# Ledger of designs, part 22: VHH binders against Large ribosomal subunit protein uL24 (rplX)

Target 1, 123 residues: Large ribosomal subunit protein uL24 (rplX), of Solibacter usitatus (q01wa3)
Amino acid sequence: MAIAKRKPAEPVRIELKKEDTVKVLTGRDKGKEGRVLAVNRETGKVLVEHVMMIKRHTRPNPGKQIKGGIAERESPINASNVLIVCPGCHKAVRIAHHIDKIAGGKARRTRVCRKCGQTLDRK
Short names: E, the ipSAE of ESMFold2; O, the ipSAE of OpenDDE; V2, 0.75 times the mean of E and O plus 0.25 times the DockQ between their complexes.

## First folded at step 22 (VHH; framework vhh_7zox_3)

Design n4 (from m4 with E64K; at its last look DockQ between E and O 0.69; V2 from the best seeds 0.55)
Fold by OpenDDE, look of step 22:
Structure n4 (fold): chain B 123 residues (1-123), chain A 123 residues (1-123)
Amino acid sequence: as target 1 above (123 residues)
Amino acid sequence: DVQLVESGGGLVQPGGSLRLSCVASGFTFSSYTMGWVRQAPGKGLEWVSDISSGGSTYYADSVKGRFAISRDNAKNTLYLQMNRLKPEDTAVYYCAKDSTTNPYSYMEVFDYAGQGTQVTVSS
C-alpha cells in the first residue's frame, strides 16, 4: 500500500523580512519590539529578538562530555501577531506596496509605510 | 520573445464584476509567479495581486476579499476575477511576470508587463 506522499505544503507568504523591526500585538510579549532574526515561510512564523524567550534544558551526558544547563533562546511567533515598525514614523504599521521602474525595463515592488509613505525596504 | 496579452477590461457600474485574462507566451509560464498591477489616472503603478508557481495567492489590502487571482498553466493564462468593483478600481490593469522562478519569493521584481486593459468603474 503506497503511502501517498503528502504534497509539500505551499509556503506561507510573509511580508516581513529578516532585520525588520517589529512590534508584538498579542500574547505574553505584547508591546515588545525586536528585530526579526528569521522568517519561516513554511510555518508562517518569525523569530524575533528577545521575544518569546524559552528555557531549554540540556540533559547532561557525561559520556559525551556534555554539561547540563539551562539556555534561554527565542521561540517562533506567528507572523500575524506582529507589525513592522516604520523607521520613519516609528509606529507599528501595515505594509503597503509601491512599484518603481528600475533599469533594464524592469520594475520593483517596494514595501512602504501606510501612514507616512516611507520605504520599509533597506537599500 | 516574452509576450503578455491582457483582455477582459471594460466599463462597469459600481458593484459590478469583470474577469481579466492574460495570455502568456515566450517563456515557461508554469515556472513563474505571475501578477497584476494597475495604474489609475494621475497615480503611479500599484500592485494588485500575484500567484506563485505553486498556486499561493497574495492580494493588496485594497482588493482583498473582492478580487481573486488564478491561473491555468495548461493554457498559459492568468486570470483576475474582480467583484464588487468600486470607482477607485478604475485603472489600466497590466499582467506582470516575475523575474525569478523562485516559488517562495514574492513578486518583488517583474521584468515584463503587457500593454494593459482598461477597467472603468462608473455610474
Scores: ipSAE 0.466, ipTM 0.743, lowest interface PAE 0.7, mean pLDDT 90
Fold by ESMFold2, look of step 22:
Structure n4 (fold): chain B 123 residues (1-123), chain A 123 residues (1-123)
Amino acid sequence: as target 1 above (123 residues)
Amino acid sequence: DVQLVESGGGLVQPGGSLRLSCVASGFTFSSYTMGWVRQAPGKGLEWVSDISSGGSTYYADSVKGRFAISRDNAKNTLYLQMNRLKPEDTAVYYCAKDSTTNPYSYMEVFDYAGQGTQVTVSS
């Protein structure tokens, strides 16, 4: 029987970062805003605080001091289904970029709000 | 050490085309994200486009659909095909090299060591 061939992974470009506030654009949580908890650039998905909540059954493991039970956790959502919320203008916006020259013949590119121009990157 | 030599600029009418080249040396070209930034008179640097080591391309909204970035790793050369040029595209164009080989860095810090090539779109 033929062995399933795994495609070479392509790098995923996601401009969202942990701690960004995002707004969900589609799906059961459309319209919710939440903090990005994690970005998985290999899968193109993000975890957003309080979005796509699911129940997780945790088995008891006394050896690791785990009593078990049911807890809720976020599940991944496609990064294309959210937009960053600008902390300055409080709107879900596209990301634009700004470049500053820095020492050593180098430059730094930062994310800015396409609508109001405020930085989206933390120093 | 890092050397980037831009060429292909010139004076062109609105609607015209130019193809920019950047010959690179002093580093392993194929391992880095490469890109183009530009500086219009009296303005700061603006990110135009980049192409990852794996060949994925990204464009600023202002040039999307008009410009095409490409690379020839065998010749250590980066290209920018610029079509339907507008007066707003007038700038010095610089070749840029990402500071790391991390494909997820998205040129957050980059070298722009060349003298650039002037593009003038005169109505």
Scores: ipSAE 0.551, ipTM 0.806, lowest interface PAE 0.8, mean pLDDT 87
ESMFold2 (binder alone), look of step 22: mean pLDDT 82; pTM 0.845

Design n5 (from m1 with N105H; at its last look DockQ between E and O 0.69; V2 from the best seeds 0.56)
Fold by OpenDDE, look of step 22:
Structure n5 (fold): chain B 123 residues (1-123), chain A 123 residues (1-123)
Amino acid sequence: as target 1 above (123 residues)
Amino acid sequence: DVQLVESGGGLVQPGGSLRLSCVASGFTFSSYTMGWVRQAPGKGLEWVSDISSGGSTYYADSVEGRFAISRDNAKNTLYLQMNRLKPEDTAVYYCAKDSTTNPYHYMEVFDYAGQGTQVTVSS
């Protein structure tokens, strides 16, 4: 019996982008700031630099001459538990949007700081 | 040629309701994220809501809980149910098409919009 392919999960809206600076709002790393390394829109989580660090144990395999060791890496945090840090006012803020008309009859929606109005999108 | 035709606007009292419609043609409607933007007098364009090709809905904070976006792919029609209308909702409302078919893409660029429909909320 062919295993029915599960319908892909609907994407989760995350307004954060790679290279954004975010501040953690809750948990072990509350108050910590870091750069967004990855965004997972399927799980609704983001990977933030030096946030939610975990130790991964590598099992020694003598047959393959693999020495056991401990590597530390970031683990994903829910996107709802972080706020973007505005590069203008340097505060953790909610994202607002501004729409500009661009050439060719198109319009661009840009992220802006709700506090100071600074554009959050990088050119 | 891509066409978006809005309808359903009008004059309504505060607390009232309206339902906007947008009929799309000239592209594969079901493949694109669609949305609504508005422009109030003397203000810039504001993002209101969008719905992905998969049916995921997103709203601006200003309309969250009051507006409901939906789509009928068989009719190539986008809807916006507006409840508990406020004077600040007064604007021309435009139907907008995402520039990409990627359901994980944020509607950062709108490549087409309709002529708009006027919504006036006044006592």
Scores: ipSAE 0.544, ipTM 0.785, lowest interface PAE 0.7, mean pLDDT 90
Fold by ESMFold2, look of step 22:
Structure n5 (fold): chain B 123 residues (1-123), chain A 123 residues (1-123)
Amino acid sequence: as target 1 above (123 residues)
Amino acid sequence: DVQLVESGGGLVQPGGSLRLSCVASGFTFSSYTMGWVRQAPGKGLEWVSDISSGGSTYYADSVEGRFAISRDNAKNTLYLQMNRLKPEDTAVYYCAKDSTTNPYHYMEVFDYAGQGTQVTVSS
């Protein structure tokens, strides 16, 4: 179909969910595994435990009784740079889907491991 | 009273093409993600493709590049253009209506209440 004008932007579809274990595929932390702490569907980014760590510096302010210091915090990465780790086969895998028929002429599609078929939805 | 009426199936040779149609009624067609699921002999339902209310398209890996989903909101009609058909595409194809209007979700719970249309690709 031809597009004559800009369409409104849609939110990014991200298959990852909070609490998924993921493996980083590229960049500074390639090869690390971590728990998804947050998913931002407006930006397409995720926060992964212990990944993309940055230093935060708080300047001393004796007048406000602030000692100062350095703390580490995660920074966001693109969801496309990680893969989910299957809880059953323990490998970073692509997501496949399974469909179950349910009541009322409906069906439900769930995430499953492409390699071993185990559900990726936590229960 | 959701009605989904599929048509356009048939018998084709490998490498051939078919266009499936689904005429919808009983709901506001333009507000919902619509899609196709299929069931091969002896298999469960498999998600094939969906198209959001905003026109964004998504495909299973097995059909990406060969199938094209589209919609005509003025005619309440969903289409699936199937090219370079293979014997593994043989299945009954069902039109699917997402149960919600939430664009952040993949089509997770859906209606597939039509009779389906048979596609047979002879080897």
Scores: ipSAE 0.481, ipTM 0.779, lowest interface PAE 1.0, mean pLDDT 85
ESMFold2 (binder alone), look of step 22: mean pLDDT 82; pTM 0.838

Design n6 (from m4 with T57K; at its last look DockQ between E and O 0.47; V2 from the best seeds 0.57)
Fold by OpenDDE, look of step 22:
Structure n6 (fold): chain B 123 residues (1-123), chain A 123 residues (1-123)
Amino acid sequence: as target 1 above (123 residues)
Amino acid sequence: DVQLVESGGGLVQPGGSLRLSCVASGFTFSSYTMGWVRQAPGKGLEWVSDISSGGSKYYADSVEGRFAISRDNAKNTLYLQMNRLKPEDTAVYYCAKDSTTNPYSYMEVFDYAGQGTQVTVSS
């Protein structure tokens, strides 16, 4: 019986970028702000600095001289549970977009703050 | 040479509907995210909608729930079904091609656009 290959999940659109500052809207870390460390557009999750911290236990293996220990690391949070913090007005905001014509007949879509209009994209 | 040819624009009353089409040539249509942008009189370019190569659909807040983007890869054609049209939807609508084939990338750059089709919503 041929196991039907699951159709690959459609990519999740995340408008957040690495190095963005975001605010957590819900959950254990509600209200916390942090820098986006990584974006996973396949899973729709982002890694945010000091957010969703988990303890990873390393099992000691005396035979391999591995000392057991506890390390803390960030765990991914759903992108829908965070908002970008505008560097201008310092509020958690929704992203708007502005399109500019650029050289070569191209156009650039830039992220802007819906509240103050400041560009959210780093030059 | 890349070509994008829009059609389907016209004059409609508020609450009416239009269906725009864009026929693409000169590149592998199915590999690229395609989208629609518009320019209203006296305003800058505005992002309307895009559809990824994987079929993921995204809309601007101003058109969400009223417009529907789709594509027919076999026909190299992009569509925009516009329902419940408003006077503020009056604009020249352009078909736009993403500069990259990466379905996971944020659409920041459009490298080609058509000549546009005029949509006028007026009583």
Scores: ipSAE 0.624, ipTM 0.819, lowest interface PAE 0.6, mean pLDDT 91
Fold by ESMFold2, look of step 22:
Structure n6 (fold): chain B 123 residues (1-123), chain A 123 residues (1-123)
Amino acid sequence: as target 1 above (123 residues)
Amino acid sequence: DVQLVESGGGLVQPGGSLRLSCVASGFTFSSYTMGWVRQAPGKGLEWVSDISSGGSKYYADSVEGRFAISRDNAKNTLYLQMNRLKPEDTAVYYCAKDSTTNPYSYMEVFDYAGQGTQVTVSS
C-alpha cells in the first residue's frame, strides 16, 4: 500500500478557561473534579486544582523574598485529559458554541453545553 | 473603518463546489484571525471556519474535510473553498474579523460588516 505524505498536525485549540470546573478522564487522578487554575495554550496543558500534585524543592533566596523548603503544587496535564463539567446538568460534556449579535456591528461566540445548551461563559 | 466584501456565492447542485472570497480593508489584515460564519434560513449565525494570523486552520465538524480556508495576505483576501456541497450548506456566508490580534481569542468577539454572499445548494 502506498504511504502518502502526512500533513503537519494543527495545534490543538484549547477552549477551557480559568475557573472552569473539569473532570479528569485518565491517569492517577481519574474521576477527580477541580477548578482550572491556568491554561497554557502554547503547550496545550492546564493546571487543575488538587490534580497531579508534586513536591517541589525550592532553595531559599531571601534577596528575592523566597523562603526555601518543600511544597506541594499542581503540575500541568494535557487539556485532552479533562472535560468541562456543565454547571447546569452536572455532567462532563463537550463544548458547543452560540453566536449573539452585539452592538457596533459585532458578534460574540460563546461556549454552551452540548447536552443541555446552558451557557458555560458569564455574560 | 473595517470593510469586508464577500463574493463567490451562487446556485449549485449537490456535490458541487464554490469558492468564496472576502476582500478586506481598514485594518492590518495579516495580524488578525479571519473566518467565515453563515446563517441558514430561519437559523442563527453559525461559525464555519477560521484561520489564524500564523496560518492555523480550524473547521466546524459539519464542514471538516469538505471545506478549505485560506488567506492571501498580500491581497488582503480570505478564501473558502467549498467542495461536496450539501443542501444543508445553504446559507448567507459572512466574512468575519477577530476583534483582537491575540491568536488565542478564537473569534470570541468578532466584527462582520459585509452583506454576505448567498450560497444555495438545490436538490
Scores: ipSAE 0.586, ipTM 0.811, lowest interface PAE 0.7, mean pLDDT 87
ESMFold2 (binder alone), look of step 22: mean pLDDT 82; pTM 0.833

## First folded at step 24 (VHH; framework vhh_7zox_3)

Design j1 (from m4 with S105D; at its last look DockQ between E and O 0.56; V2 from the best seeds 0.57)
Fold by ESMFold2, look of step 24:
Structure j1 (fold): chain B 123 residues (1-123), chain A 123 residues (1-123)
Amino acid sequence: as target 1 above (123 residues)
Amino acid sequence: DVQLVESGGGLVQPGGSLRLSCVASGFTFSSYTMGWVRQAPGKGLEWVSDISSGGSTYYADSVEGRFAISRDNAKNTLYLQMNRLKPEDTAVYYCAKDSTTNPYDYMEVFDYAGQGTQVTVSS
């Protein structure tokens, strides 16, 4: 039901979205900024452009126009190791939320910069 | 149309408990993330908790460990067990229905159009 009787702690929901700019907080890429390319909510990991680069061996598949070879590709990083970068104040920030009432008895919960209050959602 | 009817509020002393109920109609209850938002006097709406269609539960930091959200799909009813209540929990509590059926995202756009139920925690 709402809590597990003998089970582990509740999963942490990922608030990052594809296309967010994030800054890496720890590890070999600490301080790099990059665009979120993918969010895997099942594993709690994200792909960040140019972060955790590894070599990938790709087998040829001419039927799908895939050429073989070795290329560098991003590997997953734990979402907790990055912070979103506010497009307004240009700092890596924690996410806060704002709820606005909208028409028809509805509301919208949006991500906002904890420091400057600017929306973190794309328009 | 969507109808949400909250009940179970009241006056309690600090440290007390209440159980809120929300009876829902006008939609397929079991398909949606359901949640609770609250509005304290002079403040905006605050997200409190939600429970996905798959049963995963999420809580605001201010209530985690004290509140437990649950649902009974057979009765189209959402519950909030509130323990160790504090004066800052004083608010009108509204049942919320997510606009989408996506179980992996936080609740972004939602209906909260019930009358709410008043919870007052004071000495």
Scores: ipSAE 0.459, ipTM 0.767, lowest interface PAE 1.3, mean pLDDT 84
Fold by OpenDDE, look of step 24:
Structure j1 (fold): chain B 123 residues (1-123), chain A 123 residues (1-123)
Amino acid sequence: as target 1 above (123 residues)
Amino acid sequence: DVQLVESGGGLVQPGGSLRLSCVASGFTFSSYTMGWVRQAPGKGLEWVSDISSGGSTYYADSVEGRFAISRDNAKNTLYLQMNRLKPEDTAVYYCAKDSTTNPYDYMEVFDYAGQGTQVTVSS
């Protein structure tokens, strides 16, 4: 049975970046904080450290020396269900933006904390 | 060299409409996210809207539902339809080009080397 190829999801703009600290707003892991391990802008989801842990069964493959077993791993959570934790005020906050003019007719859009104004972008 | 030429600005009354245009040259227009930024008197540069190479549109909260960004790749032209204009929309509007061809990321670094076009909303 030919599995109908789902149309690729329209890219979703996510303001979160890898290595951000986020707080879960809803679901099983509500209130939990973790580091963003990956951002998937196609699906609109983020992988957060120790969040949405699931057990995955790995089949043994002797030819590849893969031992079978059950491993726990993070599963993706919708980006809308997390907030960034500001490294300054340590609160879960919405992201604001500041634009800085740089040399050569360029500008940089930086993420800032809506509460304390601290930059959320790493130098 | 990247060239961005804005036009279409003017004086309008509150509630009025304008359509801005930006003609781009010096790069493969269709490959880049394009956008609009504005600078009001005495204020910093503010992001208004952008459109990805794939056609996904994004808007600042302040203009959402009133402005519409579009592009004509055959003409290397970016547009901004501005409806229900407010005095707070008064600014110089600049066409922006993403520094990267990545359609999934925010337009974090961008070129805005054009002269801009003045939009004045006043009774």
Scores: ipSAE 0.684, ipTM 0.866, lowest interface PAE 0.5, mean pLDDT 91
ESMFold2 (binder alone), look of step 24: mean pLDDT 81; pTM 0.816

Design j2 (from m4 with Y106W; at its last look DockQ between E and O 0.85; V2 from the best seeds 0.68)
Fold by ESMFold2, look of step 24:
Structure j2 (fold): chain B 123 residues (1-123), chain A 123 residues (1-123)
Amino acid sequence: as target 1 above (123 residues)
Amino acid sequence: DVQLVESGGGLVQPGGSLRLSCVASGFTFSSYTMGWVRQAPGKGLEWVSDISSGGSTYYADSVEGRFAISRDNAKNTLYLQMNRLKPEDTAVYYCAKDSTTNPYSWMEVFDYAGQGTQVTVSS
C-alpha cells in the first residue's frame, strides 16, 4: 500500500496581530497589559511583552554575541487567554469587523472595537 | 479573470430557509479560502462566513448556529445554507474569494466581483 505523506494541520485562526495591546485574562499574569511581540499560528500562541517571563541558561557564543548566564524572556501564552485593548475606549474588547470597498472589485476587511467601533488596525 | 456567479436567492418568510450557490472560475478554487459577504439596503458590506481551503468554517456572531457554509471543490462551487431567516438577513449576498493562498490570512483582502443574489426576508 502507498502511504501518503500527512499534511500539516491547518493554522490556528488568531485575529491578534503584532503590536496589538492585549490584556491577560487568566493565569499568573491575569490583569497585565502588554504589546504582542509575535503570533504563532502553528501553535495558537502569542508572545506578550513582559508576560510569562521565564529564565533560561544560555552558553556563551561570542560569534552571535551571546553571553553566558541566565536571561529572562517572554514565553508563549495561549491566544485565547488574552483580549485586545481598544486604543479609543481603553477596555479589553472583542473584535468586530468593518469592510471597505477598494479598487478592482475588491474589499478590505479590518478589525474594529465591538464596543466603540474604532479601528484596531493601524495600516 | 476571476468569475463568481451567485444564485439561490429569493423572497422568503421569516423562519424560512434558502440555499445559496456560487460557481467559481478563473482560479484554482480548492487553494483559496472562500466566503460570503452581504450588503443590506443603505448599509456597507458585512462579512458573513468563510471556509478555508482545508475545510475549517467560521461565522459572524449574527448568523452562527443558523447558517452553514460548505464547498464542493470538484464542482468549483461554494454554498451557504441559511436557516431560520430573519428580516435582518435581507441583503444582496456576494461570494468572496480571498486574495491570497497564504494559510495565515483570512479574508483580509478579497474579491467579490459577482452580481450577488438578493435575499429578502419579509412577511
Scores: ipSAE 0.585, ipTM 0.821, lowest interface PAE 0.7, mean pLDDT 88
Fold by OpenDDE, look of step 24:
Structure j2 (fold): chain B 123 residues (1-123), chain A 123 residues (1-123)
Amino acid sequence: as target 1 above (123 residues)
Amino acid sequence: DVQLVESGGGLVQPGGSLRLSCVASGFTFSSYTMGWVRQAPGKGLEWVSDISSGGSTYYADSVEGRFAISRDNAKNTLYLQMNRLKPEDTAVYYCAKDSTTNPYSWMEVFDYAGQGTQVTVSS
């Protein structure tokens, strides 16, 4: 049975980046902080370290030397349900933007903390 | 060479409307996220709006609900409909081109090498 290829979802704007520290705002893991492991801009979700842990059953596949068992792994959380934790003020904050002009008629938009003004982008 | 030519600026009274246009050349227009940035007197460059290659639109909080970005790929033209204009909207407006064709990333680095078009909102 040919699996109907789903039309690709329209990209969702997410300003979070891998390796950001975020705080969960709602749900089971409210208040928990963790590192962003992955950003999915198609689904609008982020994978956060130790957040939304679920048990996944893996079937054994002897042919591939895969041992069956139960493994815990993170599950994606909606990006709107987390805030970035500022490395400067250590608070969960909204992201503001600063635009820097660069050479060649280009500019760069950088993330900054709305509270303390510190850049959230890594050098 | 990438060329961006802005037009449509002018002097308007508060509450008035303007429609800006940007004609692009030198690249595959339909493949890029396009946007608008502005620079008010004595202030830095500010992001206004962008539209993805897929047609998703995004706006700064300061213009949300008043401005509408659109594109005509057949004409290689970007538009910005500005309604309910305020004195604080006074600025030189520049057309912006994403430096990448990645539709799943926010416009972090962009080209804005056009001459810009002056928008003045004054009573």
Scores: ipSAE 0.665, ipTM 0.850, lowest interface PAE 0.5, mean pLDDT 91
ESMFold2 (binder alone), look of step 24: mean pLDDT 81; pTM 0.826

Design j3 (from m4 with Y112W; at its last look DockQ between E and O 0.65; V2 from the best seeds 0.64)
Fold by OpenDDE, look of step 24:
Structure j3 (fold): chain B 123 residues (1-123), chain A 123 residues (1-123)
Amino acid sequence: as target 1 above (123 residues)
Amino acid sequence: DVQLVESGGGLVQPGGSLRLSCVASGFTFSSYTMGWVRQAPGKGLEWVSDISSGGSTYYADSVEGRFAISRDNAKNTLYLQMNRLKPEDTAVYYCAKDSTTNPYSYMEVFDWAGQGTQVTVSS
C-alpha cells in the first residue's frame, strides 16, 4: 500500500537552535531546564534533553540485532512552551535581535538576551 | 550579481499609507525568502518583515497588524503595504534576500545591497 506522501507542512518560525538551553514554562516538566536536542520547524516542536520523557516499546529485530525492550526517550514539546536560558544572566528570557552589517552587502541577525543584552548565538 | 531595487517611499502624514516595491534580479527569486529591513536616523538596522518561498509571512511586533508583505514571483517583485503609518516608521527601507534557499531556516544572514527607499512620516 503506497503511503500517501503528506504535503510538506508550512514551516514554522522557531528562534531556538540546537544546543540552546531552555526552561519549560508549562506542563509536567514545568521549571525543568535542558539542552535542545533537535528543532522541528515543520511541527513547531523541539526536543529537550530529559524533558517529556516517555517509555517506548521496541520490538526485537533479530535480523538487525535489535534487542526488544522498553526504552525511555524524550518526546517533542511545543517551542512556545519553552524559553531560552541566557548564558549570561542565567534567566529564562525572550529573544531580541540585533542586526550587524557584514562584508559583501550582507547583514547578520543575531539573537540577544532581552534582559542583559548578551548574545545568545555561539561564535 | 544580486540586484535589489526599492521604490515607493515618500512623505506621508501619520495614519497614512504607502506601498513599497522591490524588483529583484540576478537570482531565482521564487526560491528565496524575501524581506524588508529599515534603518531609522541614528538607529541600527531593524528587521521589519519577511515572506518565505512558500508564502509564509512574518512581522516585527512594531508593524504587526499594520504592514502586509507580499510577493509576485512572475514579476520578481516584493511588496510592502504599510498602513496606519506612525512617525516612528520613518526610515530608509531596504529589500532583503535570504542568503539561503532553505525555507525552514531562520533568516539569519541576508543580502540588502539596494539603495533603499526613504519613508518619512510627519505631520
Scores: ipSAE 0.626, ipTM 0.833, lowest interface PAE 0.5, mean pLDDT 91
Fold by ESMFold2, look of step 24:
Structure j3 (fold): chain B 123 residues (1-123), chain A 123 residues (1-123)
Amino acid sequence: as target 1 above (123 residues)
Amino acid sequence: DVQLVESGGGLVQPGGSLRLSCVASGFTFSSYTMGWVRQAPGKGLEWVSDISSGGSTYYADSVEGRFAISRDNAKNTLYLQMNRLKPEDTAVYYCAKDSTTNPYSYMEVFDWAGQGTQVTVSS
């Protein structure tokens, strides 16, 4: 039997954070490493410093005192096309997690390197 | 105050099934991501699964395909259906409540203050 209405797509978690160092896995920038400048969880994309550079033209607008020109800027790439680089072992790794019990009946779940166990969360 | 009451644990043979329940009170259940964490003998807390307020589900690799998390907001109850149980699943299972309603917190900080329910998988 066919389902009459498609279920909403399951959103994918993006565990990357701003300021992570990542390595590009595919495409014209494969092998580059760069800092995550922004994470867009609605689109599933990230901006990575010096990755997917494009030229942008800004038209002159004398009424707004805008001079035209060409600037280079990063363009978004899919978060699935990068891996975080561990600051301790210096390899592109998958993220694992560690849970610490903390005060007040709470716990904190932090990202750690699957290979060497070093924290990936900034202090 | 936040109250989380787990039940449904027990002793089962490998390959068996159990269904855990967690009745919650002291907060607006429907607004929070809820989840399950577990603690095996001599081990720390391990994240198992969570379900967002919107119903999106996420699982640890070790349980994907075998466990199913669900919630009933009308009853303030969280469930975990555990199938094809293995000795490695032996643990005390705790209900967890994300500390915020932010959909992108991903259970980074959570309440786990219930007494837990023991699951033992042994021949």
Scores: ipSAE 0.646, ipTM 0.851, lowest interface PAE 0.6, mean pLDDT 88
ESMFold2 (binder alone), look of step 24: mean pLDDT 81; pTM 0.815

